# Designs tried in a protein design chat: VH-VL binders against o60147. Part 367

Target 1, 175 residues: o60147
Amino acid sequence: MLEKNKYLYIFRHIQTNQVLLSQGNVLKKTALFQLPYPLQKPVAPNGMRPAKLRKDHWVPLLKVEFPNESMFQSVFMQLLNYRKYRSVQPLTSDLLKLPIPVRRRKIMRQEVPNTIADLADILNKEKFPENSVRLQLSDKSDSEYADWPPSVQIDSEEIKLSRGFREKTTVDEAR
Key: E = the ipSAE of ESMFold2; O = the ipSAE of OpenDDE; V2 = 0.75 times the mean of E and O plus 0.25 times the DockQ between their complexes.

## First folded at step 17 (VH-VL)

Design oi11 (framework fv_lerdelimumab; at its last look DockQ between E and O 0.82; V2 from the best seeds 0.65)
Fold by ESMFold2, look of step 17:
Structure oi11 (fold): chain C 175 residues (1-175), chain A 121 residues (1-121), chain B 109 residues (1-109)
Amino acid sequence: as target 1 above (175 residues)
Amino acid sequence: EVQLVESGGGVVQPGRSLRLSCAASGFTFSSYGMHWVRQAPGKGLEWVAVISWDGSSKYYADSVKGRFTISRDNSKNTLYLQMDSLRAEDTAVYYCAKDEGYKSGWAFDYWGQGTLVTVSS
Amino acid sequence: SSELTQDPAVSVALGQTVRITCQGDSLRSSSASWYQQKPGQAPVLVIYGSNNRPSGIPDRFSGSSSGNTASLTITGAQAEDEADYYCNSWDSSGNHLVVFGGGTKLTVL
């Protein structure tokens, strides 16, 4: 096949464990729109949308290789929508017992397992061809947050890059 | 026991603004996402907007994005909808609704009685 | 792509069983909720999570789902069941977090 495969790149924040989704192997400032709108009197840790992207605060969580752009676009949009849906859900009883700063931190810590579970849920429902989607994780134990469909092949090698997903530039990628 | 009461509706000219309020009682308002849903006369239900429990996430229907602003004041147990640049097609009864939060779906278990907004020259 | 389709009108004889359907791609990922609206009144939740009945809703109301279709069934329809019925869902593939069906007017004959 000569058609270039498409990748979904997912980052996590080193302090808050919040998640950002990206079409490219380097985060763009526009990815920050995925973070909550700044409150007038924020609590710490803030977790709110900063004015600047600090690329040194965002590390690889996983990447997903799709055979074509159509599959990628469908999954990318759905993941964004799953996160929006979760953001407006009512608080559970265990969260209500916590002081607000602790509550926010606990909610943020759930973003990694929730995003991985949501990705698997989407892939289970999309009914993609067997072994058509490759998943690579920075921590392979994170695959345990979900049951993966036959369409997904989990790479045995962990992601080793610590400053994003940048790969050596090829002639195809130099365009 | 749960009660939602909308107010602030009225007759207004196109291009003008209105602010709707929804007073909540009988439940822990600050724990729930809250919605606005509207219904044009003789028409079906149309979702308008949602706001997260703390106000940090807000989402809108395309028909109102950029013109309407949802907000909340948890200290007053009140939900708001600021409606700017009103158009004739915004004429509707506006409901506030509480989402109980059923997994993988919605459960709008309590609704107000609505407030009528009429946009007419 | 992200629409919920309902028949505009359905009729049922008093005491008989009726099914109201709601169809759309969003129902693959979302459970359906059903709302009854009588003239001049606010909607009332009658089914959530595709087949769960809130307290206070008569047991003649039930729900089911299969694939991208959800159904509301009323067994032994009563005169007071005459109303508009709406389904809703969230939409993982579209721009709107909440989608309502167009509504079904149920007439009890």
Scores: ipSAE 0.833, ipTM 0.927, lowest interface PAE 0.5, mean pLDDT 88
Fold by OpenDDE, look of step 17:
Structure oi11 (fold): chain C 175 residues (1-175), chain A 121 residues (1-121), chain B 109 residues (1-109)
Amino acid sequence: as target 1 above (175 residues)
Amino acid sequence: EVQLVESGGGVVQPGRSLRLSCAASGFTFSSYGMHWVRQAPGKGLEWVAVISWDGSSKYYADSVKGRFTISRDNSKNTLYLQMDSLRAEDTAVYYCAKDEGYKSGWAFDYWGQGTLVTVSS
Amino acid sequence: SSELTQDPAVSVALGQTVRITCQGDSLRSSSASWYQQKPGQAPVLVIYGSNNRPSGIPDRFSGSSSGNTASLTITGAQAEDEADYYCNSWDSSGNHLVVFGGGTKLTVL
């Protein structure tokens, strides 16, 4: 039971490439609170925060297994804060040249590489034991977005894509 | 020249509401996150809230969460702080501050002169 | 994790060097910014990103960092440097994104 809580899943939106963090393989409605409020109420796939979670719009980006829940919690919170930090940063000159809707879309598209980079940065700073963190990606090429510390072992197999959640395995059910 | 001018401060009773404004000029207001920072009399600086360039993201200190609302009108180059359910401990000079945007940390490169909020019965 | 600590007061003789130090876990992962505040005035950014000086700030102000500490150094303190100095950092681990130190009152003797 406790081991169940040591898994970080990161989901991306199929259209907007927005990112949601999840404790465990099931994307919860509360995850939507990770997304910013729109200025005007848009409906997905226009981005920002939709009124309702459409699980079928989200696919797993990566899975991280931590040695314990404490380490998970630490990294999870830091990831959220990294996102918060980035969300309030000044716009780059390149973004300022774009219309607001285009600008927003571009920012959202950057969430995937930024999140991966954030994760790597956080893990580099945490200095966890060597090979204590398991990382599985839906696309192995995504690992190239960052340099990973010795604490991270990247799985040779890619995560299976499942919209909204990862199907429970016999191992998951045993937890 | 960058200028930030706070207004709206005053004396209010506990439980009441007050709305602060910060008029910004001298820079592209809509491109920067903006912060509120307060300082109780004779005390240190305390971060209160931040709002993203477009107002889509808002974050608060725990001490004001649920009671204060940060907002902005980019068409007016104005930052706001709606303060509800005010408490005595909210008594402070409230500064609006511009985010410098340094990638590795927070830096507020410009501050207003502040507006005093006094909460007393 | 969400706290930055500073000595409440330090003194320096005119023309001498003084270092004001800030300590906290957040400094392990983020750069410090420093603010000077004189009585009745708003804070002024003097150092950011550990050792970047905004325009208009004298070169006698410098910043450094080590481990969970950040320091503001004034080399050749002037009378006008007498003020309160606050460090600031990004807290990635707590609920507060921004954290200030308690401030250090610098007296120039």
Scores: ipSAE 0.364, ipTM 0.801, lowest interface PAE 1.8, mean pLDDT 88
ESMFold2 (binder alone), look of step 17: mean pLDDT 90; pTM 0.928

Design oi12 (framework fv_lerdelimumab; at its last look DockQ between E and O 0.57; V2 from the best seeds 0.58)
Fold by OpenDDE, look of step 17:
Structure oi12 (fold): chain C 175 residues (1-175), chain A 121 residues (1-121), chain B 109 residues (1-109)
Amino acid sequence: as target 1 above (175 residues)
Amino acid sequence: EVQLVESGGGVVQPGRSLRLSCAASGFTFSSYGMHWVRQAPGKGLEWVAVISWDGSSTYYADSVKGRFTISRDNSKNTLYLQMDSLRAEDTAVYYCAKDEGYKSGWYFDYWGQGTLVTVSS
Amino acid sequence: SSELTQDPAVSVALGQTVRITCQGDSLRSSSASWYQQKPGQAPVLVIYGSNNRPSGIPDRFSGSSSGNTASLTITGAQAEDEADYYCNSWDSSGNHLVVFGGGTKLTVL
């Protein structure tokens, strides 16, 4: 259980494809602060930041195991900043031609590939030891969104998804 | 031509509020994030806040968090900075700056001429 | 939050080359931009993305980066280059998204 501190879990919303980062396999309500807060306050899935965390609306996207918590923390913080950076970037021409609601939805759909790409970029820059970072994806094809450095070992086994907060275990499968 | 024109600066007492405006022209305002950057007299530049193109995301420097509010009206091509609970250390020229992105970072390609805010008893 | 450090002042003889260096952890993960500020004026972007010049900036201005450092180089300094220069980066580890160096006053002799 102590080792959970070196695990990054990324969750996606099952409808909006929004992304939440988590230390460990349990989503906390504080994770919602990662989401943008619109000027108008719609509720999820129409809103960008729901008032309450509905764990059943989120599924694990990927799991990253780092050698230690320090490395985890570094990457975690960088990922958050990458997201923040992207949130204020100029809109592309493709987005500009779309109505605002459609635009927002499209931006949200891009969060998954963008986050994966961000992760790869960060790891490329960190230059961690070879095969020191273990990556497991819910969908192996998602790994194609980025080029991964030698420090990353991609697990051949996909994550068994459980909505809301953790990987499926044998206990979960029995339910 | 891109133009950013700040206004609303002045002299205020500590604890008071002030609202700055930045009128933007010469570019599609609603497509870009906007920043406030300030500079105390004789000091360096300090980033204050940023707001996304649609105002859905705002971020602040720790020094102003909880006291300042960045907002925008895209229909008016105007950026705002609501400054509450002003302190002496908030005394500075306040610049609005246009956000621009590159592969691995932000930069500010256009700046206003700034508006002076003086907080003094 | 991350910090960027600069020498507070440097000097260069007219026509000579000067390098202003910025150092900070944020530079390991993000590119640097540089701004020139003359007295009583707003900052002007002179370099972005480590070594890109905006339109209108003389080619004597160049940028470089290595590790946790970024540098602005003026090759063949002119009198009009006398100004304060600030490096800037975005913070990938702290709460401050944007970080400025303390600025370097360049004197052209």
Scores: ipSAE 0.350, ipTM 0.795, lowest interface PAE 1.9, mean pLDDT 89
Fold by ESMFold2, look of step 17:
Structure oi12 (fold): chain C 175 residues (1-175), chain A 121 residues (1-121), chain B 109 residues (1-109)
Amino acid sequence: as target 1 above (175 residues)
Amino acid sequence: EVQLVESGGGVVQPGRSLRLSCAASGFTFSSYGMHWVRQAPGKGLEWVAVISWDGSSTYYADSVKGRFTISRDNSKNTLYLQMDSLRAEDTAVYYCAKDEGYKSGWYFDYWGQGTLVTVSS
Amino acid sequence: SSELTQDPAVSVALGQTVRITCQGDSLRSSSASWYQQKPGQAPVLVIYGSNNRPSGIPDRFSGSSSGNTASLTITGAQAEDEADYYCNSWDSSGNHLVVFGGGTKLTVL
């Protein structure tokens, strides 16, 4: 049996810098379950309707190409778990002195570098073959948040905003 | 200095509910993730649930998902565990634990003395 | 069974050295912490970050890790060290943030 190449798509929120992980090149409403939710707003999955996904506020951050499904599934699940682990860690002393709204904004601004560092940490611990994993970034300087193993080839071409990553499919899914 | 005091344990029948509390003192409660860990009589430790510093993220062991709800009130320095649809297998001493945080593991440096929950007809 | 495997029981002669092990795939991504529990008491942290000793824990307790295995070593075991010992970790590949080993009962002869 032939396994097809698999892509991990990572989006960031254009204003808050929050991060969402996706198996597909368009975000589905269920991606919102990845976000920490304020207690003041009712949010699924406890039977409440999910907050509306503003697909025009989420832009490509990076994508990762894996040669097969099992590599993709391993890394995808680990990234979700790293995010859960970070979400329950104690606050640093720098954050404790900030008013809560400022503190939350600062925490959200760390999601991009943290996600990139976590991806690299996972890939450094996995024993994938050299150059078997291709990484493409919207901003290539973001690769500087981490040290990458020999298994990762960073694509010289940056992701450009186009129909292939967000536009036409988002409209069709909104129906 | 640091103290965690659980309360609210008791004997309840299967299918009923119980709410546990953990009163915290001696540290900045609102800066830490807090955990519930249980231990059935004569058995080992089993993690139950965690809540983030501001309550925005919660995670549960599979055995309690959909039945237990962890929450916190940072103005009262109190952690809660709402336990619904209780089963005999939930019989245990319930501890609250503080995670100090360090590197890529867990650092449960302070534990309460526990509160016993017995689920029996 | 647990995702972290510990021998259920180990014995040591007074004054001798004992090693308690904890094994599981989660330890490749997580450091281990070790907890001592005496009868009727809450657990007490004795090692964190695989090899660090909290203040107030005797220096006869030490920890190490390699690959998927973590170890707690007690050199010069004393009668008061008789207890149950648990390791924990997180599992980056699983669905539980905290995983405990099944525990090891240490008997000091």
Scores: ipSAE 0.817, ipTM 0.918, lowest interface PAE 0.6, mean pLDDT 86
ESMFold2 (binder alone), look of step 17: mean pLDDT 89; pTM 0.927

Design oi13 (framework fv_lerdelimumab; at its last look DockQ between E and O 0.42; V2 from the best seeds 0.00; counts 0 for: pae O 3.4 > 2)
Fold by OpenDDE, look of step 17:
Structure oi13 (fold): chain C 175 residues (1-175), chain A 121 residues (1-121), chain B 109 residues (1-109)
Amino acid sequence: as target 1 above (175 residues)
Amino acid sequence: EVQLVESGGGVVQPGRSLRLSCAASGFTFSSYGMHWVRQAPGKGLEWVAVISWDGSSKYYADSVKGRFTISRDNSKNTLYLQMDSLRAEDTAVYYCAKDEGYKSGWYFDYWGQGTLVTVSS
Amino acid sequence: SSELTQDPAVSVALGQTVRITCQGDSLRHSSASWYQQKPGQAPVLVIYGSNNRPSGIPDRFSGSSSGNTASLTITGAQAEDEADYYCNSWDSSGNHLVVFGGGTKLTVL
């Protein structure tokens, strides 16, 4: 796409609900480095960073269109920071009550709402122009995870789901 | 009262290994990330590594990546730093620091007194 | 990894105001924390989240941020404020999550 660099795509894992950030609608292998867990076998659903990116395991969660690449870059970097920050922060009381394996799984499941909340928080701080940021969600209900600033315009139409990509390909359609 | 006490420092030759420990008390150790920060003699602070509450996430400075291993034993309230393939430039006072979160970032609210590691031939 | 830069040394007259500034790209997307270190001692947190004081830190210490900069201000410098001051921030470059400035030696005259 012509303006690829101003589009943020967030993908979620279909099983673990882990999230990956993408610049543009194509999920890159390097996105795996966003996952906080060490590279070990077996692969995710066990809460580990897989050795290989299985694009078919990831679906678009949301799309954000920024006014320009600079704004995109700023928000993108902040989101990455928030994720890493969260990985080392204190656990909530509810999580501490759970066995470690269950706890880990729950943490992963919280990545979607946390990421959405992070995005909203970042955008609230950035104070972008009104309606300058366009947000499209795969599930409109996900927008309820946060209060959005006036800079964000939420699309009425939901994003089309395509594993590993924003748009369905012939391969995806054959699955 | 929060206390962090480092130990294990000493003089070691290049290429050798050393293991540092940090004994924590006064807070729920297993709930917090922990950091190592070092300071070469007469120099500034340099972040070394962080480990999450359960050890599942570890991050390292590029300068020590592949050589140092951060770990923890929550049953002992102890943080560790395994230092392998030590170099002269690793000479520093090593501090353990408690992680603390804030809405827009994190910081170190408590530090140990530090332990000196000297790497020299 | 991102870097934070500080002036290596600054001076302030007793009772006067001094500002120590930290600059770096990471400050555009993360807050700064500041640490005071006196000779032979461990660092002590004096400001976090750009402008929050921990308990026990005098109110003469304050923080601010703008763009890619963060500043520590001491309003009414005291003799005991003579120390090294380090800023730090966080970034997502690789696995190097935390960055420190080079430190600023504050001399109280």
Scores: ipSAE 0.044, ipTM 0.695, lowest interface PAE 3.4, mean pLDDT 87
Fold by ESMFold2, look of step 17:
Structure oi13 (fold): chain C 175 residues (1-175), chain A 121 residues (1-121), chain B 109 residues (1-109)
Amino acid sequence: as target 1 above (175 residues)
Amino acid sequence: EVQLVESGGGVVQPGRSLRLSCAASGFTFSSYGMHWVRQAPGKGLEWVAVISWDGSSKYYADSVKGRFTISRDNSKNTLYLQMDSLRAEDTAVYYCAKDEGYKSGWYFDYWGQGTLVTVSS
Amino acid sequence: SSELTQDPAVSVALGQTVRITCQGDSLRHSSASWYQQKPGQAPVLVIYGSNNRPSGIPDRFSGSSSGNTASLTITGAQAEDEADYYCNSWDSSGNHLVVFGGGTKLTVL
């Protein structure tokens, strides 16, 4: 009945720096559908959709607290669509000169700054109340990828593993 | 000069399949996202599908999802649309289009002449 | 599939100015592009990025945008401008990445 605060969780891959968006503080296997489809090759290129989720490869990037479900759903859907839009854009001239594996890695390395910029662009265009959206980062310098609207309050406390996303009951249950 | 030439259209019965091709020339095909856009007779333009430069990302309009498959062969400079389980409402001229890219929008600077697909019994 | 609204038809006297509008929430996040389609032909891009004219498009064509509205203006309409005009945008809030307006048939009287 009552509106509850809703959280957007964003993870970064430890090797590729790709980004996954999540409604929960633990990634579900269905999040892998956000990754590009594997091409048929002797060995699938790094960063393509894997067969299984390796939870130890994904670490917290940022968390966003929204005051209600409606705001969360709007921003979450838009952010997914911004990523789809970017995925089909033409290559720039600087990318064309690179060998394909290097090109793909350079594209993947832009996902963190691009996702943060896209989130800020969405929030700047929304009419949310001042300080109604709380942003917490694992690395506060990442906030520098964008200009944030008055609706966003950036938490001074960085996300830590012991106070971050992944909730674990024991090490054995996390395996 | 940039050219896009669609082929493979024709008359088919409902439930059947067709494969459309779009032959590209005059530009670096492998650096662009490519689109299919259709137009039913006497109707407006309807976006169908897009594929990323390397084929690793594909997106579809809801009306065709699960029935149509976009693909590309960069070694042949060719875009494809595999159309399965065709329905009467799929009757349209099918265009391929090139997105040149511009900030926060679409920039379909070149279009083919289109190929007609008619689905009727 | 259309979250972009256009008037179905507009008329203009030869040599006069006409404005074709396109309205939708997607335009708050997306620039507009405009396509001219003459009978029996493929669409031709006439405006991109809401207000940019491609090379080879006459300078009588111009574009603008404000809020959730984009406009295509033809300042000295000529007989050859008689065509269908479609606006187009990216849709960040829906299930489709690409959205076309329903089209506006321009008649030059």
Scores: ipSAE 0.838, ipTM 0.928, lowest interface PAE 0.5, mean pLDDT 88
ESMFold2 (binder alone), look of step 17: mean pLDDT 89; pTM 0.923

Design oi14 (framework fv_lerdelimumab; at its last fold request DockQ between E and O 0.78; V2 from the best seeds 0.82)
Fold by OpenDDE, fold request of step 18:
Structure oi14 (fold): chain C 175 residues (1-175), chain A 121 residues (1-121), chain B 109 residues (1-109)
Amino acid sequence: as target 1 above (175 residues)
Amino acid sequence: EVQLVESGGGVVQPGRSLRLSCAASGFTFSAYGMHWVRQAPGKGLEWVAVISWDGSSKYYADSVKGRFTISRDNSKNTLYLQMDSLRAEDTAVYYCAKDEGHKSGWYFDYWGQGTLVTVSS
Amino acid sequence: SSELTQDPAVSVALGQTVRITCQGDSLRDSSASWYQQKPGQAPVLVIYGSNNRPSGIPDRFSGSSSGNTASLTITGAQAEDEADYYCNSWDSSGNHLVVFGGGTKLTVL
C-alpha cells in the first residue's frame, strides 16, 4: 500500500469526459471535490459535481509512476492548479455564440486533452531525471496530445483497469 | 467603456459580517472570471478570491477560506463578496478586478476604485 | 506559495531610465504583469504577458523576463511616473493561485 503513494491515476467520466485525479488506483469520494460546484439540482447529467461517487462511471485514462511520493505530490498539486486556472479562463467568442449548456459540454469535452497537455507541461518544467517517470496510457494515441520530456518513459503496454477499480488480473480476464 | 464600481464597505466590529458588491459594465460580464483583491492601509496588494464566468468554480486565498464567499449574478452584471467572521486583519480597500490571461500571462486589465472595509472594536 | 520579491524603493532622475525587478519561482512558469498605483487610486495595468502594453500606456514602459525574474523598465522617466509598482503572476505549485510582489515605490527626482 505504501508503494501506491507514488502513483497518479487519471480517470475520465464515460459520459461527460470530466477528469478526476487519484493517488492510487482507487477513486475516493473526496475526488468529487475536484469537480465544479452544482449550480442547480439535478446537475450531474450536465457535467457538474454529483452527490455520490459512481465508480462504474469512471474509466482509467492514464497511470503515472513517480520515483517517490514527493514528486507525485508536486505534480498532483500543479495539475489541480492548472485545472483551476482553466476553469476561470475567459470564454472565447465561439463559445459565447452558443447556449450555456452547449458551452459547458464543449468545455468538458476538452478536459481530457487539456489534462494530458497539462501533465506534459508540468513534467517539462520539473526537469526530473531521465526515464524516472513512467507513463502508461489506456489509449496510446492519447500520448499525441503533448510533447513529453526525456524524464518520461512511455510504457508500451496499455493500462488494463476496470471501471473505477483496481488493475485487472489474469483471473479477472478469464471471467 | 469598461467600468467596475465597488460598494458595501464600511466600519464593522470583529466577528460581524459584511457584503460587498461590484457593478460591471462596458463588457460581456458573463464571459469572464472576476476577482477580489484587497489592500491593507499602507500595504501591498493581496489576492482574495476568483469566480468563474458562470459561478461554477470558486477559489480563495488561505487567509479567507471558510469565511468569505464569492458569488455573481450575471443577469445583473454584479459580483459579490460575502465576508463573515471578520477580523481586524481584514481591514483593507477591496477591489474587484476583471480577469484576463492565464498560463502565458495572468493579469487584471480593469480595476474598480475600491471600497474600504474597516474592522475594529 | 512562491513569493514575489521587489525592492521597496527606487529613484530615477527625470528623463533617465529605471528598471524595477521582480523575483520569484512562479516567474519561471508564467509571465509577469505590472501595475502602477498612485496615492488614493486603484492599480492600473501597465504591462502584461512579459512585454505587452495596454491601450493608453506610454511606449516608455516596457517589460522583460529572464529565469525567475521579471522587470519593468521606464525609458525616459516622467514626473507622472512617480508611483508604486506591483508585479504579479500565477503560481502553479502553491496554495495561492495569484501572487503579487511587495511593491516598489518609484521616486522621480
Scores: ipSAE 0.831, ipTM 0.910, lowest interface PAE 0.5, mean pLDDT 91
Fold by ESMFold2, fold request of step 18:
Structure oi14 (fold): chain C 175 residues (1-175), chain A 121 residues (1-121), chain B 109 residues (1-109)
Amino acid sequence: as target 1 above (175 residues)
Amino acid sequence: EVQLVESGGGVVQPGRSLRLSCAASGFTFSAYGMHWVRQAPGKGLEWVAVISWDGSSKYYADSVKGRFTISRDNSKNTLYLQMDSLRAEDTAVYYCAKDEGHKSGWYFDYWGQGTLVTVSS
Amino acid sequence: SSELTQDPAVSVALGQTVRITCQGDSLRDSSASWYQQKPGQAPVLVIYGSNNRPSGIPDRFSGSSSGNTASLTITGAQAEDEADYYCNSWDSSGNHLVVFGGGTKLTVL
């Protein structure tokens, strides 16, 4: 009955590799609040929150089907909190050596592997029934960023990047 | 030697504003997330807010959301807390704290001496 | 929201061993840190990462954790150890990133 409320959709930015979490298979403008607040510098592909949502800049990274809505909501909140926790951690010494624009790009480049590792860590700590969580990736090699618990069933088929998360219908839409 | 020195506390009426400052020295301020933690008289520690190294991420306790704004100026090695719409329950000593970082918890290794904010008619 | 529960007060005889506990669901996902606070003073970190002692903290202070419980142990308690002790964690499931326990007043008899 509430199938859309038990799905997690994760998008990646084509230029920055930043990540947005979504309840739906298309992004809403409110998802942009997950991005850092704009600094006084001009808004650019520097990872700061843009004024508008460019849906053509965000492509599928992965999709997760949970057993029910409450498990989805719990994991969704934890993923947001893991990101918040990471965002306020001190810089490592190798990051401190970098000029600020390079530093920001390097931090953003890690958001994909970090989000995947966060998801696996959360799922390893939760006691879900075996094979009850279905994971589908756009690039199956991304599963190598983490060790997955027995509760996770990794789909053998990759998400077609040109179609986004939208399923094929009688009208074939390129994605 | 790492030092954190808060200032800007005082006595104000409810509904008014104050701005606290925390002057940092002895470490690379721009590398660290910084926190405000408060303690009401005779009470325990309460986390207030955190700001990321570049100021692009900010998070608040529910009790202060929408009224307080954390900020920083890395060129001046200074952390700020703008407190608007102050209430009697905001009366506390306010500490700034440095997070040294840990993979799965908090590591507040240095604290300032605190600055007292008293909100009373 | 999630909370960390501490006993409000504990006592120890001079030279004896005391354990201060901290309990909450957030500790399943977070290490604990512990802060000592004497009257009129700022908090001082005594344990981080559940069981690590910062430089300058006496080796009579130690920490441990299991499940949803963290403990601070003082072996050979001294008069100077009389203080309030706060545990702290992050909370992956709640509205707050930083959670403190209510504090435990340690009295050295």
Scores: ipSAE 0.835, ipTM 0.928, lowest interface PAE 0.5, mean pLDDT 88
ESMFold2, look of step 17: ipSAE 0.808; ipTM 0.901
ESMFold2 (binder alone), look of step 17: mean pLDDT 89; pTM 0.920
OpenDDE, look of step 17: ipSAE 0.830; ipTM 0.910
ESMFold2, fold request of step 18: ipSAE 0.820, 0.826; ipTM 0.919, 0.922
ESMFold2 (binder alone), fold request of step 18: mean pLDDT 90, 90, 90; pTM 0.928, 0.930, 0.929
OpenDDE, fold request of step 18: ipSAE 0.023, 0.191; ipTM 0.662, 0.737

